# Designs tried in a protein design chat: VHH binders against Putative ABC transporter glucose-binding protein TsgA13 (tsgA13). Part 39

Target 1, 363 residues: Putative ABC transporter glucose-binding protein TsgA13 (tsgA13), of Haloferax volcanii (d4gpw5)
Amino acid sequence: TGGDTGDTDDTEASETTASEGTTSGTTTGDVETTDGGGPSEGETVNAAWVYISEIGDLGWSWAHDQARQAVDEQYDWLETEYTEAVAPSDSERVFEQYAQGDVDVIFGTTFGYQDPMYAVAEDYPDTVFEHATGYRTRENMGRYMGRIYEPRYLAGQATGMVTENNTIGYVAAFPIPEVVRSINAMALGARSVNPEATFKVRWVNAWFDPPTAREAANALIDEGCDVIAQEQDSPAAVRAASDAGVWTSGYNAPMGQFGGENYLISPIWDWTEFYGPTLESLHEGSWEADAFWGGMETGVPMLDEWGPNVSQEVKDQVAATEEQILNDELDVWAGSAFEGESDEFLFQEMSSFVEGVEGEVPS
Below, E stands for the ipSAE of ESMFold2; O stands for the ipSAE of OpenDDE; V2 stands for 0.75 times the mean of E and O plus 0.25 times the DockQ between their complexes.

## First folded at step 22 (VHH; framework vhh_ozoralizumab_d1)

Design w2 (from t4 with Q104L; at its last look DockQ between E and O 0.84; V2 from the best seeds 0.83)
Fold by ESMFold2, look of step 22:
Structure w2 (fold): chain B 363 residues (1-363), chain A 123 residues (1-123)
Amino acid sequence: as target 1 above (363 residues)
Amino acid sequence: EVQLVESGGGLVQPGGSLRLSCAASGFIFRSYRMYWVRQAPGKGLEWVSEISTGGSLTKYADSVEGRFTISRDNAKNTLYLQMNSLRPEDTAVYYCAKGKTWYLWGSGDFDSRGQGTLVTVSS
């Protein structure tokens, strides 16, 4: 979950700025390609990834880097580089260093890179930028994220079916729309098969803090939660649940080794399904800045494999619902307070819990 | 239990086409890379093609590239191999195989395969 999808930066993007409403109308002197920046059709593509954490985090950065490795292996016309553990405050320098070199496309993988990347993209119009989790774009800067709330809903059904106490714990990162969206989707999934299911949330207020995440998981277990889900960039909550003999659902990366006999399933990412087509479009000379918001139909948000002790009944229920999602037959928000909301709202503005989640979202 | 059931094999003249199918069950099909592999008479297993979980990446052995197309339908849990411009050298039992993970693209690692379907290319 490496995206620091902020609660409030959208207000600046949605405000009218009297000074400059468009960059293409005032500064676009020579656009050599109608498809934006990047290399000409058929040329070598040099790509760089900038990660908020280390690629061994077994979470958000790990998932992105597995996809980088896949495209690096696939395409003989592609050269890849990466820089890991780049704090947002250092990211402008890193983006600029890549843009000054021979890099054709730069992927920035956390929300906190948005404004630094946005600034650098203006100064390097022949370089392509892609920003994960953000909402700002330029002619040469696209954005991408997946509708992880779809596999969250599916994992939610599993939690609702296995709980005996009807109380599921969620070890959460920050009270921002990205995380609220996942909590709500999981709760809706659980309650679609178990109307008595309730969720208790504990906020770590960090994406990566294994000791705090473990403490939160244990506290939720002590409060009677017999299933622990999490939204963290580490497996710590999953390990805590496993140590306590409690069902557990992870996030970002396959977590079966950490959940062991108590592993349920995890929403995870396969960024290959975004990076492959994106890099091909750059190689073909057809790339355009876009706002990728792909669901399970794209393969980007998906589920890990079931834990060893999950019943066939649970698997069958989730498979049936997954088929509905893949066939565009299910709106996961139907019947909730969020039915009919736009993708923009779901992405940036969701700030309250659905029925069945205890308490209120902190302000 | 992982089950992979290939079909669509048969006798075809050189230059002809066949479409193989593989019905998958017992695992979350769309969460795994998938393979086609083949075994010609008297030979070992030969890697033919690989496809990523959503199908965005495909990879082929040199001997079949340009003639074969791997695809998948995740809604139907089915893997396909479209074989065009078939040659006598393509005669083999073709197996559908499950990758070990969604990642490690190009590793050649698979942990399960079906019983195969025979393709014979002969005049």
Scores: ipSAE 0.735, ipTM 0.894, lowest interface PAE 1.3, mean pLDDT 88
Fold by OpenDDE, look of step 22:
Structure w2 (fold): chain B 363 residues (1-363), chain A 123 residues (1-123)
Amino acid sequence: as target 1 above (363 residues)
Amino acid sequence: EVQLVESGGGLVQPGGSLRLSCAASGFIFRSYRMYWVRQAPGKGLEWVSEISTGGSLTKYADSVEGRFTISRDNAKNTLYLQMNSLRPEDTAVYYCAKGKTWYLWGSGDFDSRGQGTLVTVSS
């Protein structure tokens, strides 16, 4: 009599408590797009330039001021002003004065202005700041420089082709990455056509010191340099080379009139190609802080015209190399210790010489 | 030696378009501002347009503003002038001209020009 114990399987219906999803109202905080304090579209733009030296005779400040004059002539909606011969220690006051005067944009044109401009830019968020040659930025502070190492490489090739004793002199300003990069690019250019070319460097420890630059050039010539290159805001080294009947390359501005019969070519600037678009962007209300580092393709870094006695062979070689650079077929740093380095490194960290540059970078 | 060779001129109807080209050689083309100038029959030389080294700045005579566009290709050493909405008064020999340098913008000063190309606008 097998008792059929019917086990009633009480299927407890588990009440799935629907957890009310608390819709966390993401308060879209209206990011007040702080309208970057540039002029409203169609208003007058007031722009100021601050120069390290007197505008003077065909230097760095002169090149900037030529571009200022060009944009001033071009744009009816632009008002321009400038202050020249401002030491870095005095630049903070000058920037504050312009910002307090309701200038829309301030261009600082030397490396030593970086920290003062950075400090002032924090206090004046509605003023735009643009710093030449430095690496610091803010929301209202851009930076700009050209890849002058490209025309330096090309000028370097010319020096490598014309030297008879393979010893080239360089009159340098300061032992900073900008100057080291220029020296290295020139040496790499020279050695690309003449592997025996070597560079001797003398440091002036100033951007503008014509007497010391002349002395440095003469000392390099006395040491056997038969080509003189330079990085100074004056033609003094070019003149010294010319007086000695030595080949010479200038810098910043067209220096052929000072180089005489042994003038080669100079890396120079047309800052119009930066200032024009920058000011247009401000006038249109589209300006944003950026890090401009344009090459020869922009027109900012370029070469001046050849000297009167430069051979067609030199011109043809340099023109062919220029085409390769412009077509991204040639890396200036290829085969050097700096091959494959980032633009950041090339811009702000380069602190050693390439092969063929004699000595060490001073610390 | 500086050489400037203009091309693209011809006969066109009023309201038509032409594109002029100038092939440059014998100097570093990208290191100079460039110009177009023109000379109508029985008239003097007239400035038409100017362009900066990289092409960021362009300037035009009032007579051609809004109708003509100057441009350059530095990789090809070539200057261009796009001419739209051509008028009989645009009839001239057009010359490509080399600036003295990159600076002195708006001066209209040049140190060399080509042989020119004839543009005739006629019904």
Scores: ipSAE 0.903, ipTM 0.958, lowest interface PAE 0.5, mean pLDDT 92
ESMFold2 (binder alone), look of step 22: mean pLDDT 83; pTM 0.849

Design w3 (from t4 with K98T; at its last look DockQ between E and O 0.66; V2 from the best seeds 0.00; counts 0 for: pae E 4.9 > 2, unsure alone 64.8 < 65)
Fold by ESMFold2, look of step 22:
Structure w3 (fold): chain B 363 residues (1-363), chain A 123 residues (1-123)
Amino acid sequence: as target 1 above (363 residues)
Amino acid sequence: EVQLVESGGGLVQPGGSLRLSCAASGFIFRSYRMYWVRQAPGKGLEWVSEISTGGSLTKYADSVEGRFTISRDNAKNTLYLQMNSLRPEDTAVYYCATGKTWYQWGSGDFDSRGQGTLVTVSS
């Protein structure tokens, strides 16, 4: 949930067999050829989403469901459905129920769905599966995630430019690579424009715990932080900063209504830029399992609208840096301990802070 | 500062084609849904087409669907409208416009627009 991508491994690295397989449905001829599972060109596509939380959480599940609604409206050949608030322990049953039915593709949106989905995908090879945040794949099971650390870096620049105390608080979920990566990217961004900026981190040890997130934000403010950033599936830390008159940056969802006059900006998700092309490929009969890892160039990880009191100078700086990222002129990790590390390392092994982040990663 | 500059309008006969362009600057273009809207003589502003931030989704008013194609090039900060099979009722000033963030797909709500480019369809 909430952008959790703590583990990444390649699961099926090699193929020793060349087979001209069959997809369910319509592909027949002298020689069977399979380029992926799913429906053939021109057929209705039935798609299902499985969410860890309710779609009204104004966070991770909300972002995915906004995209489901958008593609549902866009494509007259697409039928969508969803099941919300599915605990990982129940997810195998939900995936199996969809796979037994008329569903052509199943999207599972939290890390804890990985092994349940992986198991069901083996039993239902004619159904397509797509798993967000994970690292396992099958011939009929792709994976997807976005490089949110790119807009995190950009939001970081904004925090570095607005802080007067040079102390920025980060209300964090878990000390796992996904979260460490986001903290580091934000700190590098801030320090790229303000070398004196420092980050203080408080760990909620939950993706969703509004009282604890609010308490962490207030503690950081009491420690002198004049900007509060967060990685939570709620706006609680943003609200706490707003109540205290402190600059704030959110995550997952647009949070201007919660941040008020001191809202800065938030890294957010536009999943339509993944789901649209993916569903079109299913409709066209060309879908193949892959490992989507898209940056801002894809439109999936992005920034929210600026807060009402953000200066033009901050906006101009962030826009200039965004252009550099889009043109491959800026490596967000350059000059850090992580310069030159592979995407695999960044995805699943980052466990220490960059310069400017106070303390050590727990464990 | 935010700028939207339309071009490509002109006089065309019924059944003809035009391609409109909109050069955008002063904001993070790729983060905004973009619109074409138009204003016919003596009429209010009418939504014509919308395109998502990365261009994966497009939507059209019923009156132009099948004849107009919206597209964008995020690397060049440019929005396009290819207009085919033009009709006299397409006569209007065409504006490109920015929307709110992507999550309001189909809302028709917009913040900023350009100065417009005139399209006149007549014989």
Scores: ipSAE 0.253, ipTM 0.671, lowest interface PAE 4.9, mean pLDDT 86
Fold by OpenDDE, look of step 22:
Structure w3 (fold): chain B 363 residues (1-363), chain A 123 residues (1-123)
Amino acid sequence: as target 1 above (363 residues)
Amino acid sequence: EVQLVESGGGLVQPGGSLRLSCAASGFIFRSYRMYWVRQAPGKGLEWVSEISTGGSLTKYADSVEGRFTISRDNAKNTLYLQMNSLRPEDTAVYYCATGKTWYQWGSGDFDSRGQGTLVTVSS
């Protein structure tokens, strides 16, 4: 009785449940590229400069204004204006007035303008702000400065070569990283050619105070300094050194006419290579907030002309070192406490002296 | 020693073009503003054009504005002057010159200049 085991092949029809692919509509949120409120391509650019002091002759504000005049002459599509002698406490109002007047870009040219400009820039997102010497930025606020420590190092070499008693005086403004960096660079330059060179520092506690700068220079000379360097917006210290028959280095602008027979050389500014490209970028609609810190390769920080009695040996030494700096073959900070430090540290944090600078940075 | 060597001068007809070159050596070329100056027969030295260190800014004498173009190649230590629409009054020895003090455009105060190249514009 053969049990016919009927193999009922139950072909379970696997219902292929078509998974409806929920097309997650990626709402491409139109990131409204907030068109950075610069002028449209081909329009007139309206630019304003704000200066801490009267423009005067041969200072920081003067150097900026010379560059303003140069770009104003260069570009037919550029309109320029300025306000001089604006204290930091009054600068917020001045920036706001320009922004309300539909100026496309505002240049603030002193460190004390940083916070006021930063505040105003928040309220006027369609206006471009550029701040000299500070560290704060926004989407519509850039910053700019030259690496003046490079020509300071070179001027320092000259001081180290000409000093007879190895004592160099420095008439300083404020005990901030900018000034400390300049002093240190000059000292490192001097000591690179004269390891026995030392620096004495007198603080004026102002950018522009000719009487106090002169007194500081004279005090340094009385203390035995046979070379005077300075960081002031006036030639007063240079004149004091000249009157005393002491070697001197100026700052910001060509000061040879005030240094007499003992003039060395000065670190100076040419801002045309910053303002020109910056304004062109605005006119082209390509401006972006950045942190300019151009060296001697840009032409912004530079040396002026040599004094009449500077030896060829000094000139040759400085020229050789300048070439090394320009070729990235020499680090100004090599062998110092600041070797290997970031640009951020060098710009914002330097608050102590290198070896060979006497005393301490005031707190 | 600063050396400036001008080239590219010659005889050209009115309305013609020339391109002058200046090869610079013995100084840091990129650290200097550069100038073209010229001296016509029996005349004084005349400023023609200047260019900033990076080349972003240029300036011209009114007599050559719109016809001449100054440029530089810092990598080649070379200054150029493209001269178009030349006129008989452009006949001169052209000199390449250097100066650090830029604050006085067209002052005619130069630290150094080359031996020059003669440009003669004549029919």
Scores: ipSAE 0.379, ipTM 0.744, lowest interface PAE 1.7, mean pLDDT 89
ESMFold2 (binder alone), look of step 22: mean pLDDT 80; pTM 0.812

Design w4 (from t4 with S112H; at its last fold request DockQ between E and O 0.71; V2 from the best seeds 0.81)
Fold by ESMFold2, fold request of step 23:
Structure w4 (fold): chain B 363 residues (1-363), chain A 123 residues (1-123)
Amino acid sequence: as target 1 above (363 residues)
Amino acid sequence: EVQLVESGGGLVQPGGSLRLSCAASGFIFRSYRMYWVRQAPGKGLEWVSEISTGGSLTKYADSVEGRFTISRDNAKNTLYLQMNSLRPEDTAVYYCAKGKTWYQWGSGDFDHRGQGTLVTVSS
């Protein structure tokens, strides 16, 4: 969530020549784990995660921490630790403390960690660094993110099929390429099955602000939106929609318990599918800095389960489109203003709305 | 309706191999951890293996590690168990089981299982 916030300046891609076998954008897609794990005798890998927010709010940091817990349980040769609620301005100190200690790899999970991590990585070449959502790399610093716009498009189709008012509200974080990309993908999905669907966007200007997110959701409902989607690190907008009896789609984490009878579906993250192979490569001594940009085929971006009142017709439509995405038969951006744009552009430069989204992206 | 249909069981001699399959429907298969569990005659359920949503993590009971391989094909909504070097003590009904969530790896928590397929290992 914090990763595409703020700075979208020039990217430095570090594409190392390696044994990449993935046809998608992933750099770890050819990692094979058929041996079932197990540590080398006596050898431990120490890994640390640095989170922008507290864990437990069913947001971005929660999703990363569930994956940390999974790899911690899986690998006898792995020890994990984390530091939560680390502001970007404090992050250089935290990275340096880990790098000076017994930590072999440091995962920085917000965009604002990019420059601090980049600086520390230069001073500690024997430590590995992985940065979520950024665009800078070093020989010892990789980057990673998932193409969440793929499940956003799918959830968008569901919103387009269930809306009666043809007006869908989106409780958004910041007007940055990451968020604009998600809004556009959701709108393209909705309009692929309902050309009359329109989106109204309200900017919270925070990743986590439950009172403001709730107020934004209620305002959108008052404006006639009968479906509420969101891009926040809490379930507050989903809860507000549920309280009002309005269809709702969440983000980051499974939110069926918060959406109740009005729950539609959510784009969510399973970072296990990135962290597992990455930590194994470190343990084997084969890790290389790269630029992971994985779609649904990797399992990193995915969908939560359907809400209890979603029709079979909606489920069938989304499943058919999901199959096309997984088989490389559908480009989410095809037919839009962004058709043919590079991954670099999609990642860093998208700053305008597609047709059907009201207004303009704020400067 | 969640549906899990196991197949591939049968009679095999010690040292032999079998491949079990589980066809899944009624839920978003790729979004859940999956399990194989088994029940020997007169015993309770015994955990055998677990696989993560994309297959990057796998776990095995000590009794089968090195001999069994769990895998999944998310495009075909199918879970597999390759069983090699089979022993008489592997005789059981094998069940495919759906995890409750993608997370809580290693918890052993599942909420649905199939009807099972019988594997008999006997000379």
Scores: ipSAE 0.773, ipTM 0.909, lowest interface PAE 1.2, mean pLDDT 88
Fold by OpenDDE, fold request of step 23:
Formats: sequence, structure tokens, C-alpha cells
Structure w4 (fold): chain B 363 residues (1-363), chain A 123 residues (1-123)
Amino acid sequence: as target 1 above (363 residues)
Amino acid sequence: EVQLVESGGGLVQPGGSLRLSCAASGFIFRSYRMYWVRQAPGKGLEWVSEISTGGSLTKYADSVEGRFTISRDNAKNTLYLQMNSLRPEDTAVYYCAKGKTWYQWGSGDFDHRGQGTLVTVSS
């Protein structure tokens, strides 16, 4: 009775575990493009300017307001407003008033507006803020300035070439990096063509004080300066130099009409070259907060025009140097203590004089 | 002395194109707004176009809007006018003109102009 040993062929059913391919749903996180503050494309843009001095200053605020008027004339979709002679202590209120009035962009045009504007910008995220000369930014707050040290260097060369006694006077506003940078650039320019040129600085401790600026210029002339340069919001120092028959360079606005026969040239602004593109970007919905610091290539910082008695030699020298700057063949800071410094340092930290500037920066 | 020298004028058929150039000297070209103006036979001087110092702003007369383009090269001290879709009514002497200042945009005020270049649009 043969026991039929039934070989139970245990067919191990290999359970092919179907690896469920977990389709990792790439959650395309909708990067909510936080729609930058500003008007919708094709709407009217409402823009406001806030000025530290009166628009009749014939300098800084005047130059800004000429650019405001230019864009106001150019763009049918733009409405412009301004408030002049606003002290920094009152600026916060003025910014808030514009923001509450549904202004799309506010331009603050002096360094002292930085902190007030920065504070107000936090409370009004849908309003665009643009601050001139400062360093603070927000998502809805840009900053803008020109590299005015470039045309300042060029004007400096002119001063170095025309001085007969190598003593140049500078009527300065405040001992801040902006002003120090301008003085240094002018001194470097002068010394590039005249290594014996020296600068004497008088501080007005104001942006707009024509009487004190005139007194400072006269004091420098009495000290033997045969060229007067300035960083003031008025032509008062230029007028003082003209009255004394002394060579002069102005600032901010064309000042040849005030400099007379001994007018050289002035570093000035055409803010139209900033405000135009900025307002277009707002109108197109492409505006983003940035830190504009454009050179002469942008047209924002420039020279005005030569005085009537400036020699062709001076004009040719300055034109050649201008070409080198524009072609990136000349660094204004080369050979100085500030060679190789960052833009942040040059903008915010420059607090000492270069060789050839007499004295020390007041603390 | 301010000098403005226009070139590029000539005879062109209706619908044709010309590019005018103006070589500037004797002033700081980049510090001024510039203009094109024209004078048709038997007519007065007509403003055509304006450009700001850096070229951020351009303005045109209604008669040339969309057909003409003003531009400048500050490195070359040169002003340009690209004229497309030319019409018989565009026949004129075209002048390059220096603005009095960089400011007062849209005023149409200039203090110097060149000798001009003749543009004739005819079949």
C-alpha cells in the first residue's frame, strides 16, 4: 500500500509588492508674487514730492522740482503734488498725510527724511516710498542717489588747473559721508592735475542758509582762497565769489548766471532721468524697491556748462577725464585711502579727508 | 561757439525712411535737452521732437508721433531722428536745435539751431 507522498509543491506566490509610486505631488507653492505696492497698469499715478527747502532755493529743491515739473508735463497719466520747506521733524506727518490721501508714490528728497519715511512706509505697505540720499529700504521703499562724486572730481580738476596759489575754498553743509565724499572727490580731482592744490573747508551746518554760506565764502576768500566751491542748496557762495572776482564752482543746479566772468563749472542734477523711468515702472506695474546709485552714464549726475572765460585747455582735460570715467578706465578713488572700498562704505561710512584737504572732519 | 551740423536728408518716396544725424560741438552736449524742428516751404518753423539729457523722456508732435524716433548718443555728441513712413507733408528743412537748459521740459525753447538738412518726400 504505497503511500503516495503527495509532494505539496508549495508554490511560494512571490507577492510582487507593487511599490505604489508615491507621486510626490510637487506642490508648486504658489509663490504669491506679493503684488508690489502701486497703481494697477494703465491707471493714473499720483505722485508727491517732499522738499527740505523752498523750490525757489535755486539749488537742490529747485532741481528736484524742475524734474517733477518735467514728468508732470510729459505724462498724461501722472498727477503730481509737492510740499516744500518741510523740516525732518515734520516730515512723518506730511508722509502720512499723502499716504492717507491715496498717493501712489512719495519722494522724500533729503537725508533727514530717512527715518520718518522708513517708519511711515511700514504702516502703508500699498504706498511706494522713494528716499533720496539715504540708505534704508523696505519692500515698498526704494532709495536713490547719483554718483555726484564723478562730476565733482571733474569740477575739481578745473579748480586745480585755474588756481594760482593752490588754495581752494569749500563751503560745506554738514560733516556727513555725503558731503565728505564730495569734498574728497573734488580734492582728488584737483590734485590729479595739481599735486600742490589744497582745500580749506568751512561748515555752514545747514543745507539752505544763504547768509551764512556767503559769510563762509567771504571768510575763505579772506584766508587767501582764489577758487570757491560749495555744497549748499543756494548760489550764495557762488555770488560771493563772483562779487570778489574769484573763480567759483557751484552745486545742484546751473549757477553760471550767478558766477559771472570767473565761473568755472558745477556738478548738478537732472533728476528727470530718475523720476521718468521710476514713474513709468510704477505705471507699468513693474516697480520694485532698489538702491539706485547711478553715475554720469545715467544722466542723473552731470556738469552744467563752462563759464565764459574757462580756457580750452581746462575743457579738454576735463573732457578727456570724463571719457575715462564713462569708459570705466578711471576710478575716482584710485590712489587714495578709499581705493577698493565698497559702494556701501563710499556711500555711508566715508568720514575722513583725503590728502590735500586741511583739518579734520568734525565729529 | 555752439555748432550743430545736420546730415542725412535727401529725396525719398512716400512710405520710405530716412535717418537724420546732428553733430554737436562747442557746448556740453549731455547737459542739454535737444530738439528737432522743421520748416516746410512757405510755412513757419514747426517743433518736431524733444529729448531729455539722458534720453529718458522723448516727446513728439502729433503729426510725427508713431513714425519718428528721436535718440541721442552722448558719448558721440550726436542727435538722431529716425523717420519712418514718410509722407509728402514731411517735406521740409530739418534743423537740430539746442535747448536753452536741461529743465523746462516741453517748453520748445531753444537758443541755437544748425543750418538744416533738406528732406523731400515725393513720388
Scores: ipSAE 0.918, ipTM 0.961, lowest interface PAE 0.5, mean pLDDT 93
ESMFold2, look of step 22: ipSAE 0.749; ipTM 0.899
ESMFold2 (binder alone), look of step 22: mean pLDDT 84; pTM 0.856
OpenDDE, look of step 22: ipSAE 0.906; ipTM 0.959
ESMFold2, fold request of step 23: ipSAE 0.762, 0.728; ipTM 0.902, 0.895
ESMFold2 (binder alone), fold request of step 23: mean pLDDT 84, 84, 84; pTM 0.855, 0.854, 0.859
OpenDDE, fold request of step 23: ipSAE 0.906, 0.904; ipTM 0.957, 0.957

